# Designs tried in a protein design chat: VH-VL binders against StAR-related lipid transfer protein 5 (STARD5). Part 33

Target 1, 213 residues: StAR-related lipid transfer protein 5 (STARD5), of Bos taurus (Bovine) (a1a4m6)
Amino acid sequence: MDLATAAQVSEAVAEKMLQYRRDKSGWKICREGNGVSVSWRPSVEFPGNLYKGEGIVNGTPEQVWDCVKPLAGTLRAQWDENVNSFEIIESLTDTLLFSRTTTPSAVMKLISPRDFVDLILVRTYEDGTISSNAANVEHPSCPPNPAYVRGFNHPCGCFCEPLPGEPNKTSLVTFFQTDLSGYLPQSVVDSFFPRSMAGFYANLEKAVKKFFG
Below, E stands for the ipSAE of ESMFold2; O stands for the ipSAE of OpenDDE; V2 stands for 0.75 times the mean of E and O plus 0.25 times the DockQ between their complexes.

## First folded at step 17 (VH-VL; framework fv_tocilizumab)

Design c72 (from c58 with heavy chain L103M; at its last read DockQ between E and O 0.97; V2 from the best seeds 0.93)
Fold by OpenDDE, last read:
Structure c72 (fold): chain C 213 residues (1-213), chain A 122 residues (1-122), chain B 107 residues (1-107)
Amino acid sequence: as target 1 above (213 residues)
Amino acid sequence: QVQLQESGPGLVRPSQTLSLTCTVSGYSISSGYSWSWVRQPPGRGLEWIGYIYYRGSTTYNPSLKSRVTMLRDTSKNQFSLRLSSVTAADTAVYYCARLTVTMYGTVYFDYWGQGSLVTVSS
Amino acid sequence: DIQMTQSPSSLSASVGDRVTITCRASQDISSYLNWYQQKPGKAPKLLIYRASSLESGVPSRFSGSGSGTDFTFTISSLQPEDIATYYCQQTYSTPYTFGQGTKVEIK
């Protein structure tokens, strides 16, 4: 995919992410605790749910971003239990890239390993907010692998937002709406994501402390 | 319903500049999508010329890039094509079309004008 | 540039026949392929996008399949109104390129 096309694609994703970020309606809290709130609403992108995570992470926005940023060789694969590997398939620019993410089996092996191919846009805003904006694409260099079930991320990512007056804290808002594909009961999927997201924040907190504390 | 309509002279002399305008109705060209030109020489296939993004940036076919200029007039909800230094090889039906780019990388032309024949002749 | 090659260039079939057109890309384009129908004197009309997705309002007798380099367009039961030239188009990368077209006629 050429840069111009990819730019349009990723821009559309980023705009969608902003819409999610700004839309305060229709969210139902499904999990709350330890400073993190997980809510959901039906996705309009696929027959599944859109999940929103909200929490404050101890660490500067840069530190938090360094832990969550979708770049090769980064810290994400080291602390995120839902990520086995993160590979950069192709980098169009320093902020626009194709990636492959692999996940371990989950939920007592009910969910077999998945891989995801995404186009990711990193966007920095004037207020210091850094966001990742991703959605599934196809890439010729990354065909389906029989060792993995190909999943599909609908527009997803995070917003690392500075907190005024709190330079060592970061407001982290995450959005996930993933089609795991395969033959999975919806109940399994519905239970997996809230727990996974809560765990994400908990593990991230530990990671930031470990790497920067 | 989105509608596109080409307008401009049907005859252009060699070495002159071909100029066409596409008028869009039913949707603002500043609100989204890319707005493209595609041409078809008589009895031949289709050739993509380029597009102007709704935010104003342009992307052209490299084979025509040096001669192509696409502009937009948001006040009139129009976008235009200029092709300089035309030759007989530029004789074609010129279509304006809406180019849709989805969040998943899917790209297609979903709405087309009826086309405008432009003949290059002395 | 990515070259798109259609086969055949033309065909003639009877009403009700199954018609198959193939398109080959010079390189792997994943599923970023569209099919258009162009009737004489008319603009192309989108039928299939992303290799196999049917455009809204298009009859179900039209279908597409394939990925990578080889793609297939099918009319399950040819109708008189299907007389047209059909084009494949890759949109994996610019410049977007079309196949040379397949002219479909009724016997």
Scores: ipSAE 0.944, ipTM 0.966, lowest interface PAE 0.4, mean pLDDT 96
Fold by ESMFold2, last read:
Structure c72 (fold): chain C 213 residues (1-213), chain A 122 residues (1-122), chain B 107 residues (1-107)
Amino acid sequence: as target 1 above (213 residues)
Amino acid sequence: QVQLQESGPGLVRPSQTLSLTCTVSGYSISSGYSWSWVRQPPGRGLEWIGYIYYRGSTTYNPSLKSRVTMLRDTSKNQFSLRLSSVTAADTAVYYCARLTVTMYGTVYFDYWGQGSLVTVSS
Amino acid sequence: DIQMTQSPSSLSASVGDRVTITCRASQDISSYLNWYQQKPGKAPKLLIYRASSLESGVPSRFSGSGSGTDFTFTISSLQPEDIATYYCQQTYSTPYTFGQGTKVEIK
């Protein structure tokens, strides 16, 4: 995919992510605790759900970003129990790239390993917020691999936001909108994402302390 | 209903500049999509010329890039094609078309103008 | 530039026949390929996008398949109104290139 095409694709994803971030309506809380909330609404992209995580992480925005960024040098695969590997397939710019992510089996092997091929854009905002913005694409270097079930991300990523007056804390808003594919009971899927998102925040808190403090 | 209509001279002399305008109704060209020109020489296939993105950036076919300029007039909801130094090889039906680019990399032309034949001849 | 080669350049078939057109890309384009129909004197009309997805309002006798470099467009039962020239188009990378076209006629 050339840079001009990928720029349009990724800008559309980033604009959708901003819409999700700004939309206060239609969210239903499904899990809450330890300063983290997970909420959901039906997806308009596929017959599944869009999930939103919200939480404050003890660390500077730079430290938190280094743990979650979908870019070269990320610490993500070292601490995220749902990321087995993160590979950059092709970089178009420092902030626009194609990636392949693999996941381990989950839910006592009811969810077999998946791989995901995404186009990723990273944006910065005037207030110091950094966002990641991803959605599934195909890439010739990453055809379907029989060792994995190919999953499909619909617009997803995070907003890593400074808290005014609190330089050692970060507001992290996450969006997951994932078609796991395969033949999975809907009840397994519906229980997996809220639990995994709560675990993500807990593990991130530990990772920031481990790597930076 | 989104509609596109080409306008401009149907006859251009060699070495001069071909100029066409596409008038869009039913959608603001600054609100989304890309706005493209595609041409088709008589009895032959289609050649993509370029597009202007709704935010203003342009992308041109490298084979024509040295001779092509595309601009827009958002107040009239129009976008235009200028092709300089034309020869008989530039004789074609010129279409304007809306280019859709999805969040998943899917790209297609969903609305087309009726086409305008431009003949390059003395 | 990615070159797109269609085969055949033209064909004639009877009403009710199955018609197959192929399109080959000069490099791997995944599934980023469209099919258009163009009737004489008219603009092209999108039939199939992303190799196999049928555009809204397009009859189900039209289908597409393939990925990588080799793609197939099929009319399962040719109808009189299907007389047209058919074009494939890759949209993996600019310049977005078209095949040279396949003219379909009724015997």
Scores: ipSAE 0.888, ipTM 0.933, lowest interface PAE 0.5, mean pLDDT 94
ESMFold2, look of step 17: ipSAE 0.788; ipTM 0.884
ESMFold2 (binder alone), look of step 17: mean pLDDT 94; pTM 0.953
OpenDDE, look of step 17: ipSAE 0.922; ipTM 0.952
ESMFold2, look of step 18: ipSAE 0.796; ipTM 0.896
ESMFold2 (binder alone), look of step 18: mean pLDDT 94; pTM 0.951
OpenDDE, look of step 18: ipSAE 0.915; ipTM 0.952
ESMFold2, fold request of step 19: ipSAE 0.866, 0.884, 0.863; ipTM 0.925, 0.933, 0.923
ESMFold2 (binder alone), fold request of step 19: mean pLDDT 94, 94, 94; pTM 0.953, 0.953, 0.955
OpenDDE, fold request of step 19: ipSAE 0.941, 0.942, 0.941; ipTM 0.963, 0.964, 0.964
ESMFold2, last read: ipSAE 0.879, 0.885; ipTM 0.929, 0.931
ESMFold2 (binder alone), last read: mean pLDDT 94, 94, 94; pTM 0.953, 0.953, 0.954
OpenDDE, last read: ipSAE 0.941, 0.943; ipTM 0.965, 0.964

Design c73 (from c58 with heavy chain L103F; at its last read DockQ between E and O 0.93; V2 from the best seeds 0.91)
Fold by ESMFold2, fold request of step 19:
Structure c73 (fold): chain C 213 residues (1-213), chain A 122 residues (1-122), chain B 107 residues (1-107)
Amino acid sequence: as target 1 above (213 residues)
Amino acid sequence: QVQLQESGPGLVRPSQTLSLTCTVSGYSISSGYSWSWVRQPPGRGLEWIGYIYYRGSTTYNPSLKSRVTMLRDTSKNQFSLRLSSVTAADTAVYYCARLTVTFYGTVYFDYWGQGSLVTVSS
Amino acid sequence: DIQMTQSPSSLSASVGDRVTITCRASQDISSYLNWYQQKPGKAPKLLIYRASSLESGVPSRFSGSGSGTDFTFTISSLQPEDIATYYCQQTYSTPYTFGQGTKVEIK
């Protein structure tokens, strides 16, 4: 994919992500505790759900971003139990790239390992917020691999937001909209995402302390 | 329903500038999509010329880039094609079309104008 | 530029026949390929996007398949209204290029 085509695709994803961030209605809380909430609503992109995670993380926005960024030098695979590997396939710019992410088995092996191929755009905003914006694409260097079930990310990513007056805290809003594909019971799929998102925040808190404390 | 309509002179002399306008109804060209020109010489296949993105940036076919300019007039909901230094080889039906881009890298032309034949002849 | 080669250049078939058109890309384009129908004197019409997805309102007798460099377009049972020239188009990278077209006629 050339830079002109990828720029249009990724800008469309980023604009959709911003719409998700701004929409205050239609969310149903499905998990709440330890300063983290996970909400959902039906996806308009596929017959599944859009999930929103919200939480305050103890760390500067820069520290939190270094742990979650889908860019070169990320710490993500070192602490995120749902990320087995993160590979940059091709960089078009420092903030626009193609990635392959692999996941381990989950839910006592009911969910076999997946791989995801995404186009990723990172944006910065005037208030210091940094967003990641990703959605599924195909890439000639990443054909289907029989060791994995190829998953499909609909618009997803995060907003890593400074908290005014609190330079050592970060508001992290995450959006997850994933078709795990394959033949999975719906109840397995519906339980996986809220649990994983809550675990993500707990593990991120520990990771920030480990790497920057 | 979205509708595109080409307008402009049907005859252009060699070495002059070919100039066409596409009028869009049913959607604001500054609100989304890309707005493209495609041409088809008589009895032959299709050639993509370029597009203007709804935010204003342009991308042109490299084979024509040195001679092509695309502009828009958002107040009239129009976008235009200028092709300089034309020859008989530029004789074609010129179509304007809406270029749709999905989140997943899919790109296609879903709405087309009726086409306007432009003949380059002395 | 990515070149798109269609085969055959033209064909003639009877109503009810199965029609197959192939399109080959000069490099791997994953599934970023479309098929358009153009009737004489008319603008092209999108039939299939992303190799195999049917555009809204397009009859189910039209289908597409393929990925990588080799793609196939099929009309399962040719109808009189399907007389047209059919074009493939890659949209993996600009410039977005079309095949040279396949003219379909009825015997």
Scores: ipSAE 0.878, ipTM 0.928, lowest interface PAE 0.5, mean pLDDT 93
Fold by OpenDDE, last read:
Structure c73 (fold): chain C 213 residues (1-213), chain A 122 residues (1-122), chain B 107 residues (1-107)
Amino acid sequence: as target 1 above (213 residues)
Amino acid sequence: QVQLQESGPGLVRPSQTLSLTCTVSGYSISSGYSWSWVRQPPGRGLEWIGYIYYRGSTTYNPSLKSRVTMLRDTSKNQFSLRLSSVTAADTAVYYCARLTVTFYGTVYFDYWGQGSLVTVSS
Amino acid sequence: DIQMTQSPSSLSASVGDRVTITCRASQDISSYLNWYQQKPGKAPKLLIYRASSLESGVPSRFSGSGSGTDFTFTISSLQPEDIATYYCQQTYSTPYTFGQGTKVEIK
């Protein structure tokens, strides 16, 4: 996929992410605690759910971003227990690239390892917000691997938002619409994501403190 | 429903500029999608010329890039094609079409105009 | 540029016959391939997108398959109204390119 096409694709994802961020209706809280709220609503992109995470993380937006950015050679793979690796398949620009994410087995090995091939756009907004915007694509250089079940991310990502008057804190909003594929009971999927997202925030807090504290 | 309609002169002299306009109804060209031109010489296949993104950026076929200019008039809900320095090889039916680009990289032309024949002749 | 090669260039079949058209890309384009139908004097019409997805309103006798470099378009039961030229198109990279077309006629 060339830059011209990828740019339009990623822009579509970014627009959708902003719509999710701005839409305050229809969300149902499924988990709340330790300053983190996880909500969900039915996805309109696939027969699954869209999950939203909201929480304040101690750290500047840049520090938090450095911990969460889904790029190779970054800190994410070092602290996120749901990530084995981030691989750059192809970099079109410094903010637009194709990546492969691999995950370990989860839920007592009920969920076998997955890999995800995404086009990722990193966007910085005028207010200082840094966001990732990703959705699954096909790439000839990254065919399915029998060692992994190919999953599919629908428009997903995060917003690292500055807090007025609190330069060392970040409002982190995350959106996930992931088709794990395979033969998984819906009940397993439904219980996995809220727990995983809550754990994500908890572990992120520890990571920021470890790397930047 | 979305409708596209080409308009412009059907005859252009060699070395002159071919100009066509596509009028879109049923959807605002500033609200989404890309808006494209495709041509077809008589008895031949299809050639993509380029598109203008709903935000205004353009992408052209490299084979025609030096001669192609695409513009839009959002107030009239129109987009246009200009092809300079035309020769007999530019004689074709010119189609305007809506280009859909999805989150997942899927791209296709889902709505087309009826086409406009442009003949290059002295 | 990515070249698209269709086969055959033309074919003639009877009503009710199964018709198969192939399209080969000069490089791996994953599943980013579309099929169009163009009737005489008309604009192309989208039939299949992303190699195998049927466009809304298109009869189920039309189908597509394949990935990578080799793709197949099928009409399960040819109808008189299917007389047309069919084109494959890759949209993996610009410039978006079309096959040379396959002219389908009824015997």
Scores: ipSAE 0.929, ipTM 0.961, lowest interface PAE 0.5, mean pLDDT 96
ESMFold2, look of step 17: ipSAE 0.861; ipTM 0.926
ESMFold2 (binder alone), look of step 17: mean pLDDT 94; pTM 0.952
OpenDDE, look of step 17: ipSAE 0.902; ipTM 0.945
ESMFold2, look of step 18: ipSAE 0.815; ipTM 0.902
ESMFold2 (binder alone), look of step 18: mean pLDDT 94; pTM 0.952
OpenDDE, look of step 18: ipSAE 0.909; ipTM 0.950
ESMFold2, fold request of step 19: ipSAE 0.875, 0.877; ipTM 0.927, 0.929
ESMFold2 (binder alone), fold request of step 19: mean pLDDT 94, 94, 94; pTM 0.952, 0.952, 0.952
OpenDDE, fold request of step 19: ipSAE 0.926, 0.926, 0.927; ipTM 0.960, 0.961, 0.962
ESMFold2, last read: ipSAE 0.858, 0.874, 0.872; ipTM 0.920, 0.929, 0.928
ESMFold2 (binder alone), last read: mean pLDDT 94, 94, 94; pTM 0.952, 0.952, 0.953
OpenDDE, last read: ipSAE 0.928, 0.928; ipTM 0.961, 0.961

Design c74 (from c58 with heavy chain T59N; at its last look DockQ between E and O 0.92; V2 from the best seeds 0.87)
Fold by ESMFold2, look of step 17:
Structure c74 (fold): chain C 213 residues (1-213), chain A 122 residues (1-122), chain B 107 residues (1-107)
Amino acid sequence: as target 1 above (213 residues)
Amino acid sequence: QVQLQESGPGLVRPSQTLSLTCTVSGYSISSGYSWSWVRQPPGRGLEWIGYIYYRGSTNYNPSLKSRVTMLRDTSKNQFSLRLSSVTAADTAVYYCARLTVTLYGTVYFDYWGQGSLVTVSS
Amino acid sequence: DIQMTQSPSSLSASVGDRVTITCRASQDISSYLNWYQQKPGKAPKLLIYRASSLESGVPSRFSGSGSGTDFTFTISSLQPEDIATYYCQQTYSTPYTFGQGTKVEIK
């Protein structure tokens, strides 16, 4: 797609993400522990759920961002057990790009490997917050691959937020609403995402210590 | 319900400026979407002219870019096309249309005006 | 600019026939392709977006398929009200370009 269209698409996705971040109503907590809260509500984008993760991570915003950023030089695939690979397919600007992400099998191989093709925008806010904002697109360089089930990300990403007065801690808010595609029981889907999100925060905490401690 | 309606002169002399207005009802043009012009010469196919985005930026077909200006009047819920230095080749039915761009990069024209024939002749 | 070539330029078929129109892009456009119907004296009407998705309120006898450079539009059982010119349109990149059209008539 051309740069003007990609900019419009990605800004609309970023505005959806900001809307989710600001809306305090309708969330149901489904998992709490270890300083992490996972909540959900029905998605308005598809017949599935929007999940929100919230947690404080011990690390500077720069350190945490290096672990989660969907950009060149990310550490994400080195520690995130749900990310097998992350590949930049085409970069339109330093902060607007197309990516392909692959996942391993999960839930005793009930969920076979997926790949995702997304348009990604990184946005910086006046208070120093950095957000990642992604949603599904198609790209000529990434046709369907028979080794994977093609998944579909509805608006997703994170807000990496500085904590005033606490430069060595970061507030990380995450949003996921993913159609895994294929024929999976709803109960499998409903149990998978909250557990995976809680695990993401636990593994991120360890990763920040490993890479920067 | 969203409706679009073209208005403007049906006859323009060569070298003059073609000027058309699209009046939109049922949706505020500053609230979303892109607002586009498409033309169809008699007996020929469709040519995209350009759009104005709801936030105000414009994108024009490179073949016409040097002669095209699009503006909007949000108080009247209207957007306009100006095409300068017209020739007989600019004779066409001119449509205004709403251009939808989804969160997933899908783009299409979902609402169209009825069209306005503009003839360029001496 | 991405060129869109439709085939055939015109066709005649009987009521109830299956009608197929093809559209070829000059480069890979993934599935970013639409189909429009234009009846005489009217504006175009969106039928199919993103190669295969049927617009709301469009009869199910219309369908689309394809990805990359080769796309197909099908009317499974031609009806008298389907007399029109049909256009494909790529929306992968601006300028958004249309095919030259396929005129469908009933014989």
Scores: ipSAE 0.784, ipTM 0.897, lowest interface PAE 0.9, mean pLDDT 93
Fold by OpenDDE, look of step 17:
Structure c74 (fold): chain C 213 residues (1-213), chain A 122 residues (1-122), chain B 107 residues (1-107)
Amino acid sequence: as target 1 above (213 residues)
Amino acid sequence: QVQLQESGPGLVRPSQTLSLTCTVSGYSISSGYSWSWVRQPPGRGLEWIGYIYYRGSTNYNPSLKSRVTMLRDTSKNQFSLRLSSVTAADTAVYYCARLTVTLYGTVYFDYWGQGSLVTVSS
Amino acid sequence: DIQMTQSPSSLSASVGDRVTITCRASQDISSYLNWYQQKPGKAPKLLIYRASSLESGVPSRFSGSGSGTDFTFTISSLQPEDIATYYCQQTYSTPYTFGQGTKVEIK
């Protein structure tokens, strides 16, 4: 995929992400605890759910971003239990790239390992917010691998937002919208993501402390 | 329903500039999508010329880039093609089409004009 | 540029026959391939996108398959209204390129 096409795709994905962020209606809280709120709503992109995580992370926006950013030198594979590997398969620009993410088995091996191929756009906003905006694509350098079930991310990512008056804290809003594919009971999928998201925030908090504390 | 319609002269002299306009109805060209031109010489295949993005940026076929200019008039809901220094090789049916780019990188032409024959002759 | 090669250039078959057209890309384009139908004097019509996805309103006798460099377009049961030239198109990268076309006629 060339830069021109990728730019259009990623722009559309980023716009969707902004719509999700701005839309305050229809969300149902499914998990609350330790300063993290997980909500969900039916996805309009696929027959599944869109999950939203909201929480304050102790750490500067830069520190938090460094832990979650999908760029070269990312720390995410080191702390995120749901990530075995993160590979940049092609960089079109400093902020637009193709990636492959692999995940371990989950839910007592009911969910076999997955891999995801995504186009990711990193966007910075005037207010200091930094976002990742991702959606699944195909890439010739990363065909399906029989060792993994190919999953599909619909528009997903995060917003790292500064908090006025709180320079050492970051408002982190995350959106998960993943088709895990395969033969999985929907009940398993529905229970997996809220727990996974809560764990994401908990582990991120620990990671920031570990790397920057 | 989205509709596209080509308009312009059917005859152009060599070395002159071919000019066509596509009028879009049923959708605002400033609201989304890319708006493209494709041509087909008589009895031959299809060649993509380029597109103009709904935000105004353009992307041209490298083989024609030096001679192609695409513009849009949002007030008229039109976009246009200019092809300079034409020769007999530029004789073709010219189609305007809507180019759709999905969230997942899929690209296709889903709506087409009926086409306009442009003949280059002295 | 990515070259698209269709085979055959033309074919003639009987009503009800299974028709198969192949398209080969000069490089791996994943599944970013479309198929169009063009009837005489008409603009191309999108039939298949993303190699195998049927466009809305298109009869189910049309199908597509393949990934990477080799793709196949199939008409399961050729109908008289299917007389047309069919084109594959890659949209993996610009410039978007088409195959040379396959003219389908009925005996």
Scores: ipSAE 0.908, ipTM 0.942, lowest interface PAE 0.5, mean pLDDT 96
ESMFold2 (binder alone), look of step 17: mean pLDDT 94; pTM 0.954

